# VH-VL binders against Protein broad-minded (TBC1D32), part 25

Target 1, 124 residues: Protein broad-minded (TBC1D32), of Homo sapiens (Human) (q96nh3r1119to1242)
Amino acid sequence: GIHPVYFCSTHYIEMLLKAELPLVFSAFHMSGFAPSQICLQWITQCFWNYLDWIEICHYIATCVFLGPDYQVYICIAVFKHLQQDILQHTQTQDLQVFLKEEALHGFRVSDYFEYMEILEQNYR
Short names: E, the ipSAE of ESMFold2; O, the ipSAE of OpenDDE; V2, 0.75 times the mean of E and O plus 0.25 times the DockQ between their complexes.

## First folded at step 18 (VH-VL; framework fv_daratumumab)

Design b05 (from z02 with heavy chain S30N; at its last look DockQ between E and O 0.92; V2 from the best seeds 0.00; counts 0 for: pae E 3.0 > 2)
Fold by OpenDDE, look of step 18:
Structure b05 (fold): chain C 124 residues (1-124), chain A 121 residues (1-121), chain B 107 residues (1-107)
Amino acid sequence: as target 1 above (124 residues)
Amino acid sequence: EVQLLESGGGLVQPGGSLRLSCAVSGFTFNDYAMHWVRQAPGKGLEWVSAISGYGGRTYYADSVKGRFTISRDNSKNTLYLQMNSLRAEDTAVYFCAKSWRYGPWDRFDYWGQGTLVTVSS
Amino acid sequence: EIVLTQSPATLSLSPGERATLSCRASQSVSKYLAWYQQKPGQAPRLLIYKASNRATGIPARFSGSGSGTDFTLTISSLEPEDFAVYYCQQYSDYPLTFGQGTKVEIK
């Protein structure tokens, strides 16, 4: 299995998010909770109840074949997927509920492969 | 302000080719998937093709698969649709549409005014 | 593909009246349904997303409801500018599909 120590780079997630999605990063600050907390929720549950089974398999396969660092890249990709939604829910002050309770509809790991490759090249 | 402006439409013979362009402004282009949606004269809307934000993934309706190619140049803020082996039933106004998010499986929050493609002998 | 069927094909009403438009999906699309308005010679405009959420700048007289396979767009009191064609669109599954449209015309 994927070792949980790779998630201990919560600071790495925060740094990457700040660099790649500054508006999302700011939204979290305004909402009063850390994006790494949400990432921990996703990763520890292997995105169960957030992604379809097929996408969970794609997530696991990606981390196994491309490396555990892709756990972070996938989290950033998900935040990119949710960028506009995050901004909306920040205004309505229900961002935490939105991120914890709603499924990641429309997110397909394959759609973000190119983006994650760019992340790897720039930050790995 | 978000703006989408289609161009490249015109009259073409069956079997011919045409390349459409969509120039965009007012948003970070590569953060969003883009779509082509067409509307035959007097008919409804039909999804044609989609491309992810950085262009790594493309999708096509069965009616155009193998004939149309969607692409984008993020350095030019431009979306393209290469149409080959055109048929009479491809006659339509072609709209470029912005996706709500980076992935294509969502609503269209902005549309261009469209460009007319007429396939006729 | 998921087929969306709209009804009625044409709705003839007067300004001030209530308009009710239906969209039925061949299979469940959960809440991932959008409504668009299109006026003659213009591009479509997003009205509703996720079945019941009003898009930015859309008047309160527009509302959406439903989930699964049956959806409704309601215009509580028609304004002269509301006479147009309305389309539903699902984004639950590939490929993206539209309904055939409902024309709201003045009586």
Scores: ipSAE 0.900, ipTM 0.950, lowest interface PAE 0.5, mean pLDDT 95
Fold by ESMFold2, look of step 18:
Structure b05 (fold): chain C 124 residues (1-124), chain A 121 residues (1-121), chain B 107 residues (1-107)
Amino acid sequence: as target 1 above (124 residues)
Amino acid sequence: EVQLLESGGGLVQPGGSLRLSCAVSGFTFNDYAMHWVRQAPGKGLEWVSAISGYGGRTYYADSVKGRFTISRDNSKNTLYLQMNSLRAEDTAVYFCAKSWRYGPWDRFDYWGQGTLVTVSS
Amino acid sequence: EIVLTQSPATLSLSPGERATLSCRASQSVSKYLAWYQQKPGQAPRLLIYKASNRATGIPARFSGSGSGTDFTLTISSLEPEDFAVYYCQQYSDYPLTFGQGTKVEIK
C-alpha cells in the first residue's frame, strides 16, 4: 500500500491545486486524470528524467532543510510552471501523455522559493 | 485580450536616467515572468532583463548589469525598467514581453509595441 | 553565452517561392528554439516554438525543424505579407539570445 505520509501528501496536493490554480484543477477534472497520479511519479522518482541533476539536488536540499511539506509546494510550483502547457494539452486531449513524457524545461527551484514560502504561510 | 503598453521613452543625455513602464492587462500578471528586449535602430533583437512572476528573481544581460534595474508592481499590473548611467549604445526601441511561464526561461508569447529611448549628446 | 548565427543575412525571393532560413547555435540548445517574424515598425510575432511547433494562429506554410545546433525555418510558398525579418531565439539557458536576423525581401 501507499505510505501514510504519502497518502496525506496526495490529498493536500489536490486541495492546494484547486485553491491556487483552479483552471489547472479543472483541466485535470475534465481529462479524468488525477493530479496526484503525476505528482506520485515525480516525487517517488525525485523528478528523475524530468529535471537535470542540479535541479534534482535543489529539490532534495529544499525538502531536507525546509521540511517534507515542500514536496507538496514543489508540485504546485511545477503545475504553475506548466499552467499554459496543461491548458493546451487539455484542449488536444493528451494531457496524461504530456505530463508523463515531457521534461520540465525551464523549471528552476530557486525561481519559485518566494512562491513556495507564500504557500507555506497560507496553507501550513 | 492580452495587452502590453510601454511608456517612458524619450531623449536623454549620456549618463542620464530614464524609467520605462509596461502596463499589462488580459492575463494574471503575477503568474508569468516578464522581460525587456531591445532593438537598436537598424539592428537585431537583444534580450535585456527578466523578472519572475512574484519578483523574487531578476536577471540581466552583462551589457546592462549594475546600471539597469527591472521591477514589477503586481498590484498595479505594471513592469518597470530603471535605466541609469545611460550610454549611446543603449539607444533602442525597448519592448516588454511576456514569458510563456512563471519562470523566465521560455519563449515570448506576447510583446508590446515598444518605446524609443535615444541617448545622444 | 550561446551564440546563434543565422544565414543567409538576406534572402531575395519572389512571392510563391520557398524560403529556407537557417539558425546555428554555438552549443546544443536541444529543441528549445523559437522563431519570430518582425515587420517594419512592428513588434516581433512568435511563429514557432520548441523548434517545430507552430504558435496559435500561424499559417501552415510556416514550419520549423532541427534539434541540437542546426535549425531551419521553412516558408513553403511566400505570400506578400511574409516579406519581413526573421529571428531565431534560444531559451535553453541563460542568457536568452537571438540570432542576428534574416531579411526576406522581394527580388
Scores: ipSAE 0.450, ipTM 0.828, lowest interface PAE 3.0, mean pLDDT 88
ESMFold2 (binder alone), look of step 18: mean pLDDT 93; pTM 0.946

## First folded at step 19 (VH-VL; framework fv_daratumumab)

Design c01 (from b01 with heavy chain K55R, light chain R54K; at its last look DockQ between E and O 0.81; V2 from the best seeds 0.00; counts 0 for: pae E 3.4 > 2)
Fold by OpenDDE, look of step 19:
Structure c01 (fold): chain C 124 residues (1-124), chain A 121 residues (1-121), chain B 107 residues (1-107)
Amino acid sequence: as target 1 above (124 residues)
Amino acid sequence: EVQLLESGGGLVQPGGSLRLSCAVSGFTFSDYAMHWVRQAPGKGLEWVSAISGYRGRTYYADSVKGRFTISRDNSKNTLYLQMNSLRAEDTAVYFCAKDWRYGPWDRFDYWGQGTLVTVSS
Amino acid sequence: EIVLTQSPATLSLSPGERATLSCRASQSVSKYLAWYQQKPGQAPRLLIYKASNKATGIPARFSGSGSGTDFTLTISSLEPEDFAVYYCQQYSDYPLTFGQGTKVEIK
C-alpha cells in the first residue's frame, strides 16, 4: 500500500503541476496516466537510474536540509526540465515509455533552486 | 515567432570592456536557458557561456572565466554578456542562442544573427 | 572537455549527389549530439538533435545516425541551398563543444 504521506504528496503534485505547468498537466491527461504515478516512482527509487550519483546526493541533501516538501518541488522541477520533451512525446504517443525508460539527462538540482524557492513561497 | 536580436558589438582596445545585449521575443524567456556562442572570423563555433532560466545559474568556458559575466533580466526579456579584460582572441561574432530546456544542457533551437566584437589596438 | 572531430574538412560535390559527413567524439556522448547548418553571413540553424531526430521544418533529405563516439550526417541528394558549413555539437557534458566544421562546396 501507499503510505498516507505519499497519498497527500500525490494530490499536492497534481495541484502544483496544474498550476505551474498547465501544458505538461494537459499532456498527461491526453496520454491517459497521472503525473503523480511517475513522481512516486522517482521518489520511491530516490531517482535511481534517472539521475547520476551526484544529483541523487543533491536530491537527498535538499530534502534533508530543506524539508520533505522539496520532494514535490523537485518533481515539479523535473517536469519543468522535461516540458518540451513531454510535449513532443505526447504527440508521438510514447510519453509513458519516455518518462519510465530514459534518464533525466542534464538535470541539475542546483539549476532549479531558485525555482523551488518560489514554489515553497507560493505553496508552502 | 521566436526572435533573438544581439546588440552592443563594436571596436574596443585590448584590456577594454564591452557589454552585449540580446533582446528576445516569441517565447517565455524565463522558461529557458540562454547561451552565448562566438565565432572568430573564418573560424568555427565556440560555446562561451550559459545561464539557466530564472535567476540563472551561470556556466563559462575556461577561455572566458573570470573575465566575462552572463546575466539576464527576465522582466525585460534581455540577455547580457559583460566582457572585461578583452583580448585579441576574443574578436568574433557573438551569437545569442536559446536552449531547448530550462537548464543549459541541450541543443540550440534558435539563434540570433550575431553582433561583431573586434578587439584591436 | 569532449573534443569533436569532423571529417572531411571540405567536401566538394555536385547537386544531386549524396553527402556524408562524419563527427567523432573523444569520449562517448551517448546520443546527445546535434548538427547545425550555417551559410555565409547567417546564423547557424539546427538540423538534427539527439543524433537522429530532425528538427522542425528540416527536409527529409537530411538524416543523422550514430551513438557513442561516431556520428554521421547524410544529405541524400544535395540541393543548391545545401552548400554550407555543417557543425556537430555535443551536449553530454560541460563545456558544450562543437566540431571544427565541414564545408560542403559545389564542385
Scores: ipSAE 0.825, ipTM 0.932, lowest interface PAE 0.6, mean pLDDT 94
Fold by ESMFold2, look of step 19:
Structure c01 (fold): chain C 124 residues (1-124), chain A 121 residues (1-121), chain B 107 residues (1-107)
Amino acid sequence: as target 1 above (124 residues)
Amino acid sequence: EVQLLESGGGLVQPGGSLRLSCAVSGFTFSDYAMHWVRQAPGKGLEWVSAISGYRGRTYYADSVKGRFTISRDNSKNTLYLQMNSLRAEDTAVYFCAKDWRYGPWDRFDYWGQGTLVTVSS
Amino acid sequence: EIVLTQSPATLSLSPGERATLSCRASQSVSKYLAWYQQKPGQAPRLLIYKASNKATGIPARFSGSGSGTDFTLTISSLEPEDFAVYYCQQYSDYPLTFGQGTKVEIK
């Protein structure tokens, strides 16, 4: 089983993804790979091996100053960043490998601040 | 199908202003960064400006900073380029292009057909 | 900014021949290089991204290779529709930059 807090967090990620990026949600559904699996990996490792050091610092600072729910909002922003990649790799059936092995080239936290503020407004 | 259609090009005198539009369809416009790329007659491609998704951050080539302003209206699915203080060297076909990503840091998977801007002297 | 230098400037070939186009970067761009095709009076078309991955709908005769500073676009057997100008573009660092182009023309 899943601890009630962890269950609420994974459910929350899935609900936000379905609402905000329904094609990405459908891609995960088709692949059988739960989006919360990669989000949990990103969050617990503070994006180590996925972002460069400067962006890891931005991630940490955002969560400290804007609240812990921003861990989830940053994950949704990363899915927006990767949206077309995710759809493409679903077609080749290697989505899980792609998400776990590829660097997040071009992802800058600052490009997503306004988007994450809207997520906070709508879902907090 | 994804479509990008530029308009607003024309003949303008040096020092004048012109506003380009790019009408967009076939994808969720607010999810992606958009670009302007220009091509002077008989020359190569030159990146001009970018705007990230939503009401995003803007970026400019040094040659146009302070003179050009990129913007987007997500409710109208339209990208804009306001060009002020135009110079002869700004004469080009201007293309709008879609970024692969929300941020403006990748390849361009779709391009418009372009609109000609001529700055006469 | 990163300068991309394409060679040759013009490549005169016959249909059926193999075309090899070069792009050299002034500093490493890792794999973040794209290739575009542009025919007269038309918009550019994405061919290759991430140095070697074909974009959707691009024929098998197109291939890309390279990493770091040296990149190659290869057309294994030229068809009439392949006579065009080809541009490389880096997306490793701001600002995004293009090479000056290689024109592939009928001999």
Scores: ipSAE 0.367, ipTM 0.791, lowest interface PAE 3.4, mean pLDDT 88
ESMFold2 (binder alone), look of step 19: mean pLDDT 92; pTM 0.937

Design c02 (from b01 with light chain K50R R54K; at its last look DockQ between E and O 0.79; V2 from the best seeds 0.00; counts 0 for: pae E 4.4 > 2)
Fold by ESMFold2, look of step 19:
Formats: sequence, C-alpha cells, structure tokens
Structure c02 (fold): chain C 124 residues (1-124), chain A 121 residues (1-121), chain B 107 residues (1-107)
Amino acid sequence: as target 1 above (124 residues)
Amino acid sequence: EVQLLESGGGLVQPGGSLRLSCAVSGFTFSDYAMHWVRQAPGKGLEWVSAISGYKGRTYYADSVKGRFTISRDNSKNTLYLQMNSLRAEDTAVYFCAKDWRYGPWDRFDYWGQGTLVTVSS
Amino acid sequence: EIVLTQSPATLSLSPGERATLSCRASQSVSKYLAWYQQKPGQAPRLLIYRASNKATGIPARFSGSGSGTDFTLTISSLEPEDFAVYYCQQYSDYPLTFGQGTKVEIK
C-alpha cells in the first residue's frame, strides 16, 4: 500500500518517541536499535505477520483517509501498546528479537484513534 | 506504589442509580486502559466494562449495556462507573482494575480493594 | 462469548502437597490466558499471564502451562498462604471472561 519513506525519517520518529514515550526512547537508545528500523519493517510489510487481516485493513484505511503522516502515528501507538513489554525486554537485553518476532495481538487501531488525533494536533 | 481505591458503593433500591469512583496513583493514568469487574456474594468474577487510555473508547458486557456508563477524568486520576436502572442481579463487590496496555485487552496487573453495591428494597 | 471451565471446583489438600488446577476454553484463546489468586475479602492478584509467564513478585512454586484450549496452573508445594480461590481469565476476544474458580482449601 503506502510508500514507507514519505514520513519515516529517523529524526521525526525519534523526536516524537522521545516526547511521548521517553522510557521507550531510552530503551532504544540503550539497545542501539533505531526505532525507525522496526517502523520501516512494519510499514513495508503492511504489518503482515504482525496484525490480523482486519487490523491490516484498518491501518491502510486510516492512512488513506486521515493522511500519510498517520503511518508514523500508528507506529507510536504500537509503541504505546507495547510500552511495558519493551521495558521488560530491555531489562533482559532481547529487545530486537522481541520486536521482530512479536505478533501485535490485542492492538486495535480504533482504540488509538483519539490518541493519534492528538498526536496530529500536537506534532503536525 | 500503584494504588487503586474504589468508593461510592452502598444500598440502593431497584431502578435506582449509583456512581462508583476509583482513585488511582502510582502510574500515568491516561496511558492505560481501565476496567470494572464485579463479584456477586459467594460467586465468581464477571467483567463489566472497559475504557481505553486517555479519553478512550468504551466497552460493556451485554448484561449492563445501556444501563452503565464508564468514564474517566485524567486530570483527577479517577475512573467512574455510572450505574442506572439497577437490578437485584447487580448486587456485587465492584473492583476497578488496571490493564497492562493502553487498549483494554490484556492482563489486569493491579486491582482495587472493591466497593460493595447492594440492590434491594 | 468464550466460556472458561475450571476443574476441579474444590481441591482439598494439605500444606506441602502439589496442586494442579485446570482451565478449559470453549474455543482457542491461543496463549492469552491469565491466572489470579483471590483470598477472602481481598482483591484478585495476578499470578500468571500469557499462559506461562510469572507476574512480578510471584513465588517460584507457581507455574502455568498450556495453549489453545487447555491450561494448567501448578503449585509445586502448597504453603499456608496459598489456600485461596483461583480464577483463569482469557483476553483473546470480546467479552473478557473468567472461569468459575477453583477453591484450594486445607484438608
């Protein structure tokens, strides 16, 4: 679907993550694994192997109807969904493995619409 | 230290209304989904309602839809349950519970001590 | 809705014995099952999440296993503080549901 490079700059993701989820930002900093690397993987695969089919459709529809910058907002919402898990895996030093293998069960795009709208208002 | 404290329980007649509150501390309240779970005397646990993080999307068990309203005030770190058209079957201890996630579909890592609601004439 | 059936309803054991509690789901919940302990007059306490992961601060004697529809909570050697009611709970699908509980009581 949506071309992944348009809003996937390392600086934009890093700055937004630092502002919204500073402990998650610190976990990536400690690991040496850039947040943009996993975000690009998710986006280029259209979350294939990470989301159920219906949620993949929600992702695509959100980006088409609300704008391509929502690719970034959805990634930040996924990090918020995984926040406690990311912090737990930073303690065990396996963050990269967790993020590349984690199926995002329980992530519902609709649960994050209001949050992403606020991200748009604050950071767009 | 995470703390959840329910209040607002009491005795109410059938058809009456009651509002429960859950005051929270020790975590960033707006980052997490919250739930109400109830337990009738001598019975098991029953999920009642959920609200996602921030101003959140709401969810209800079929048994309470249209009668109960979950809400949150993030500025006061307080979760609410407005219970209308109460029935005898609603008699229970009501617990608030914290979800692991912003969305409301994971484990409950912290629970309050509960507040008793009795619906009887 | 997904029905969780716990067995046995009551498990009468002595301190030091091994307790094995079963939870069966009416349809697959994958690994999205939690176990809670509840003592009289208290709130439930999270023991196990994702079928087998121990929550923070839970003693080593507690373990969980299973996937799909069949799940087990094991307490390897019962301590006096372990006599309580145990509930399983699925979080794979709406609505969230609990089992009816297994009471572990002193013989």
Scores: ipSAE 0.250, ipTM 0.773, lowest interface PAE 4.4, mean pLDDT 87
Fold by OpenDDE, look of step 19:
Structure c02 (fold): chain C 124 residues (1-124), chain A 121 residues (1-121), chain B 107 residues (1-107)
Amino acid sequence: as target 1 above (124 residues)
Amino acid sequence: EVQLLESGGGLVQPGGSLRLSCAVSGFTFSDYAMHWVRQAPGKGLEWVSAISGYKGRTYYADSVKGRFTISRDNSKNTLYLQMNSLRAEDTAVYFCAKDWRYGPWDRFDYWGQGTLVTVSS
Amino acid sequence: EIVLTQSPATLSLSPGERATLSCRASQSVSKYLAWYQQKPGQAPRLLIYRASNKATGIPARFSGSGSGTDFTLTISSLEPEDFAVYYCQQYSDYPLTFGQGTKVEIK
């Protein structure tokens, strides 16, 4: 089963994504699966096989030092990173495969610190 | 329609300074990383610098580190390149380029027409 | 940095002929490679991304292939407007790097 904390996180992810990245949110809707499902997969696996070791360490460190809410913020940041790709793969109807099987190439946690700070200020 | 328009190029002496600008339109500026790419006369393309979408983490080629500073003003939809301690080898057309992503790196889907910088005594 | 080497330096062909351009990387870039076209006095234009995907608005006569270290751009039948310089670019690692370019000129 999914822990209640994760359940709350899923709703929080959906809310933030709809507000911050409405086009991405719409893309998921059209594709017929929830963005929170992808986020839970990332979080449960600590982004293993999606990020390189350095970025995984950055992810963990960020969550430890800045708080568990940053798990959600990082997921939103990843969707922002993938925004154009998500839109493309929605058109080709392979979004789910893309998100589940492709590495998050070029994503650096540090590039999104300012963005995540804004998220924290607005939604904390 | 996406538009990138560079300005600020010109003739400058070695050791001098110059500031380039790139005015953008047709897309949400803050959602994408921006780049400067240069091309010496009759030569190929060379990546110079990049800045991420929001406040902008900055990246530089080794050839310009410590001398060039990339910045952006999202309220003005403008990208900047401050060039100090200019050298003859910095002579080039400087292109402003849009990244596919918020954070580097990916492909450049749009380019400006460039502005010429000539460093000569 | 990852060095991209393009060949040939110059390719002289006639309209209607097939053009094959090569780009070789000093180390694997997976499929994170793009191709650009540049005409004299103009800005580069994106042709191919992720080694084999055509950018929006690119004619069907352009195609890209390859992975790892060896990549190819093919123009199946050259049109007069295709005579230009072509650059490959990797975005697998930092810093971003370009090949030195291949000039496709009219014979």
Scores: ipSAE 0.681, ipTM 0.904, lowest interface PAE 0.8, mean pLDDT 94
ESMFold2 (binder alone), look of step 19: mean pLDDT 92; pTM 0.940

Design c03 (from b01 with heavy chain G103S; at its last look DockQ between E and O 0.86; V2 from the best seeds 0.00; counts 0 for: pae E 4.5 > 2)
Fold by ESMFold2, look of step 19:
Structure c03 (fold): chain C 124 residues (1-124), chain A 121 residues (1-121), chain B 107 residues (1-107)
Amino acid sequence: as target 1 above (124 residues)
Amino acid sequence: EVQLLESGGGLVQPGGSLRLSCAVSGFTFSDYAMHWVRQAPGKGLEWVSAISGYKGRTYYADSVKGRFTISRDNSKNTLYLQMNSLRAEDTAVYFCAKDWRYSPWDRFDYWGQGTLVTVSS
Amino acid sequence: EIVLTQSPATLSLSPGERATLSCRASQSVSKYLAWYQQKPGQAPRLLIYKASNRATGIPARFSGSGSGTDFTLTISSLEPEDFAVYYCQQYSDYPLTFGQGTKVEIK
């Protein structure tokens, strides 16, 4: 997939996550598992093994046609999708397994287009 | 405390229209997908419609597509179901339900108590 | 559309007995299966999600197992409040579907 221009700085991910989803930001901080670690895996693999083929196409098209900062917005949308699950996995040894194995079930890029447009308006 | 309260059910003739409401409290409404699920008298559960968080992308069962419209007003914490061209087989208790997630593809962790819709001549 | 078939249709047992309820899917749903309890005149209540995880506040006597197409809900020792109808529901694929229910009643 598309190489991350905005993702090369973990600062952008963490600032936006702190602003939009402060409880999720705090849960990662308390767990000792940085949100950028999983975002890097998702982005560099173009969500291969995380999303089905149609949703990978949505991811690529979104970043190509709406701008590379959408790589960050998609990651924030994924964290919004996982909000309650991440809060439940604080202090647990299985958070990383959860994020790799079953975390993105039910995530569809098209369900988050309007949310990501708000992120673009507020933070671009 | 999470609460979901349906209203707007009643008796209506075939071909008629009805609008259901579900008032919500106890969570950030715009962050979660919402559903309508119905249960005909003495029968099982049937998923009807869903809307994702924020302004929402909508989904419908084939049996209601083109006749029902789901919507949400996040400023009023209210979910709606506009039901048009009602048929006898639409007779059921209609529940609103909260999805675990922003996207409507997970478990329903909270349900309302339901509102009865009866379609009869 | 994924069809869920529950068995038995009715399970007649006494308090203190073990209940075993089955749900079979027409195609794999992986672990994306939930169980709900519904008492007369009430809304369903979530018991189990992801096949085996208890929802918040659900007693330990409820357990779920299975993956793919075959799933089981077990109530290890029935309490008076457990006599109800139980539904399985898959959330692996669109549309979301429910089984037809298993009624657990007093013998």
Scores: ipSAE 0.271, ipTM 0.773, lowest interface PAE 4.5, mean pLDDT 86
Fold by OpenDDE, look of step 19:
Parts: sequence; structure tokens; C-alpha cells
Structure c03 (fold): chain C 124 residues (1-124), chain A 121 residues (1-121), chain B 107 residues (1-107)
Amino acid sequence: as target 1 above (124 residues)
Amino acid sequence: EVQLLESGGGLVQPGGSLRLSCAVSGFTFSDYAMHWVRQAPGKGLEWVSAISGYKGRTYYADSVKGRFTISRDNSKNTLYLQMNSLRAEDTAVYFCAKDWRYSPWDRFDYWGQGTLVTVSS
Amino acid sequence: EIVLTQSPATLSLSPGERATLSCRASQSVSKYLAWYQQKPGQAPRLLIYKASNRATGIPARFSGSGSGTDFTLTISSLEPEDFAVYYCQQYSDYPLTFGQGTKVEIK
């Protein structure tokens, strides 16, 4: 079963994504699966096999020092990072495979700190 | 249509300073990292600097670190490159380039026509 | 930094001929390699990304292949407008780096 905390997080992810990245949100809808499913996979695995070790450490440190809500903000940041790719793979109808099997190349948690701060201010 | 237009190039003496600008249009400026790439006369392309989308984490090539400063004004859709302590080897056409991503770790999908910087006594 | 070495330095061919350009990396860049075309007095233009994907608007005669350290750009049949300098670029690791370029000139 899914823990109640994760359940609340899934709705929060969906809400934030729809508000912040409407094109990405629409892409998921067109592809027939929920973005929260991908986020839960990332979070439950602590981004293992998606981020390199340094960025995993950054992810953990961020959540520990700034709060568990940053799990959601980081997921939104990752979708922002992947925005153009998501749109591209939606057209080729391989979005789910892309998100589940490919590493998050070039994603640096530190590059999105200012973005996540904005998210926190607006949605906290 | 995406457009990148560089300006600010010119002739400057060694040790001098110059500030380049790149005006952009046709896309949401703050959603993408921006780059400066230069090309010495008759030579190849060299990555110079990058800045992420919003406030902008900055990245520099070792050859310009400590001398050049990249910045952006998202309200003006403009990218800047402040060049100090210029050297003869900095002589080049400086291109403004758009990154595929918010973070500067991908391909350059659009380029400006460049602006020439000549450092000579 | 990752050094990209292109070969040959110059490739002299006639229209209609096949052009094969090589780009070798000093270490693996996985599939994170792009190719650009640059004509005299013009800005570079993106041709290929992620080693083998054609950018929007790029003719089918352009193709990219390879992974790891060895990459190839192929122009199946050269058109007059294809005579230019071609650069490879890696975006696997910081700093971003380019090859020294290959000039494709008319024989």
C-alpha cells in the first residue's frame, strides 16, 4: 500500500505540475499515465539509477535541511529540466519508456535552488 | 521565431574591458540556460560561459574564469558578458547560444550571428 | 576536460558523393554528442543531437551514429549547400567542449 504521506504528495505533485508546467502536465495526460507515478518511483528509489551519487547526496541533504516538501519541489524541478524532452517524446509516443529507463542527464539540484525557493514561497 | 542578436563588440586595448549583450525573442527566456561561445579568426568554436535560467548559476571556461562575468536580465530578455582584463587571445567572434534546457548541460539549438571583439594595441 | 578529435581536417569531395566525418572523444561521452554545421560568415547550425537524432528541419541525407568515444556524421549525397565546416560537441561532462572541426570543401 501507499503511505498516506505519499498519497498527499501525489496530489500535491499533480497540482504543482499543472500550475507550473501546464504543457508537461498535458503531455502526461496525452500519454495516458500520471506524473505522480513517475515521481513516486523516483522518490521511493531515492533517485537511484536516475541521478549520480553526488546529486543523490544533494537531494537527500536538501530534503533533510530544507524539509520533506522539497521532495515534491525537486520532482517539479526535474520535470522542468525535462520539459522539452517530455514534449518531444510525447510526439514519438515513448514518454513512459523515456522517463522510466533513462538517467536524468545534466540535472543538478543546485541549478534549481532558486526555482525551488520560488515554489516554496508560492505553494508552502 | 527564435532570434538571438549580439551587440557590444569592437576594438579594445589589452587590459581593457568590454560588455557584450544578447537580445533574445521567440521563446520564454527564463526557462532556458544561455551560453557564450567564441571563435577566433580562422579557428574553431570554444565554449566560454553559461548561465542557468532564472537567477542564473554561472559556469566559466578556465581560460576566462576570474576575468569574465556572465549575467542575465530576464525582464529585458537580455544576456550579458562582462569582459575584463582582456587579452589578445580573447580576440574572436562571440556567439550567443540557447541551451535546450534550463540547466546548461545540453545542445545549442539556436545561435546568434555573433559580434566581433578585437583586442589589440 | 573531454577532448574531441575530428578527422579528417579537410575533406575534398564533389557534389553527389558520400561524406563521412569522424569525431573521437578522449573518454566516453555516452550518447551526449551533437554535430553542427557552419558556413563562412554565419552562425553554427545544429544538425544532430544525442549522437543520432536529426534536429528539426535537417534533411534526411544527414545522419549520425556512434556511442561512447567514436562518432560519425554521414552525408549520404553531398549537395552544393553542404560544403561547410562541421563541429562535434559533447555535453556529457563539464566543461562543454567542441572538436576542432572538419572542413568539407568542393573538389
Scores: ipSAE 0.710, ipTM 0.912, lowest interface PAE 0.8, mean pLDDT 94
ESMFold2 (binder alone), look of step 19: mean pLDDT 92; pTM 0.919

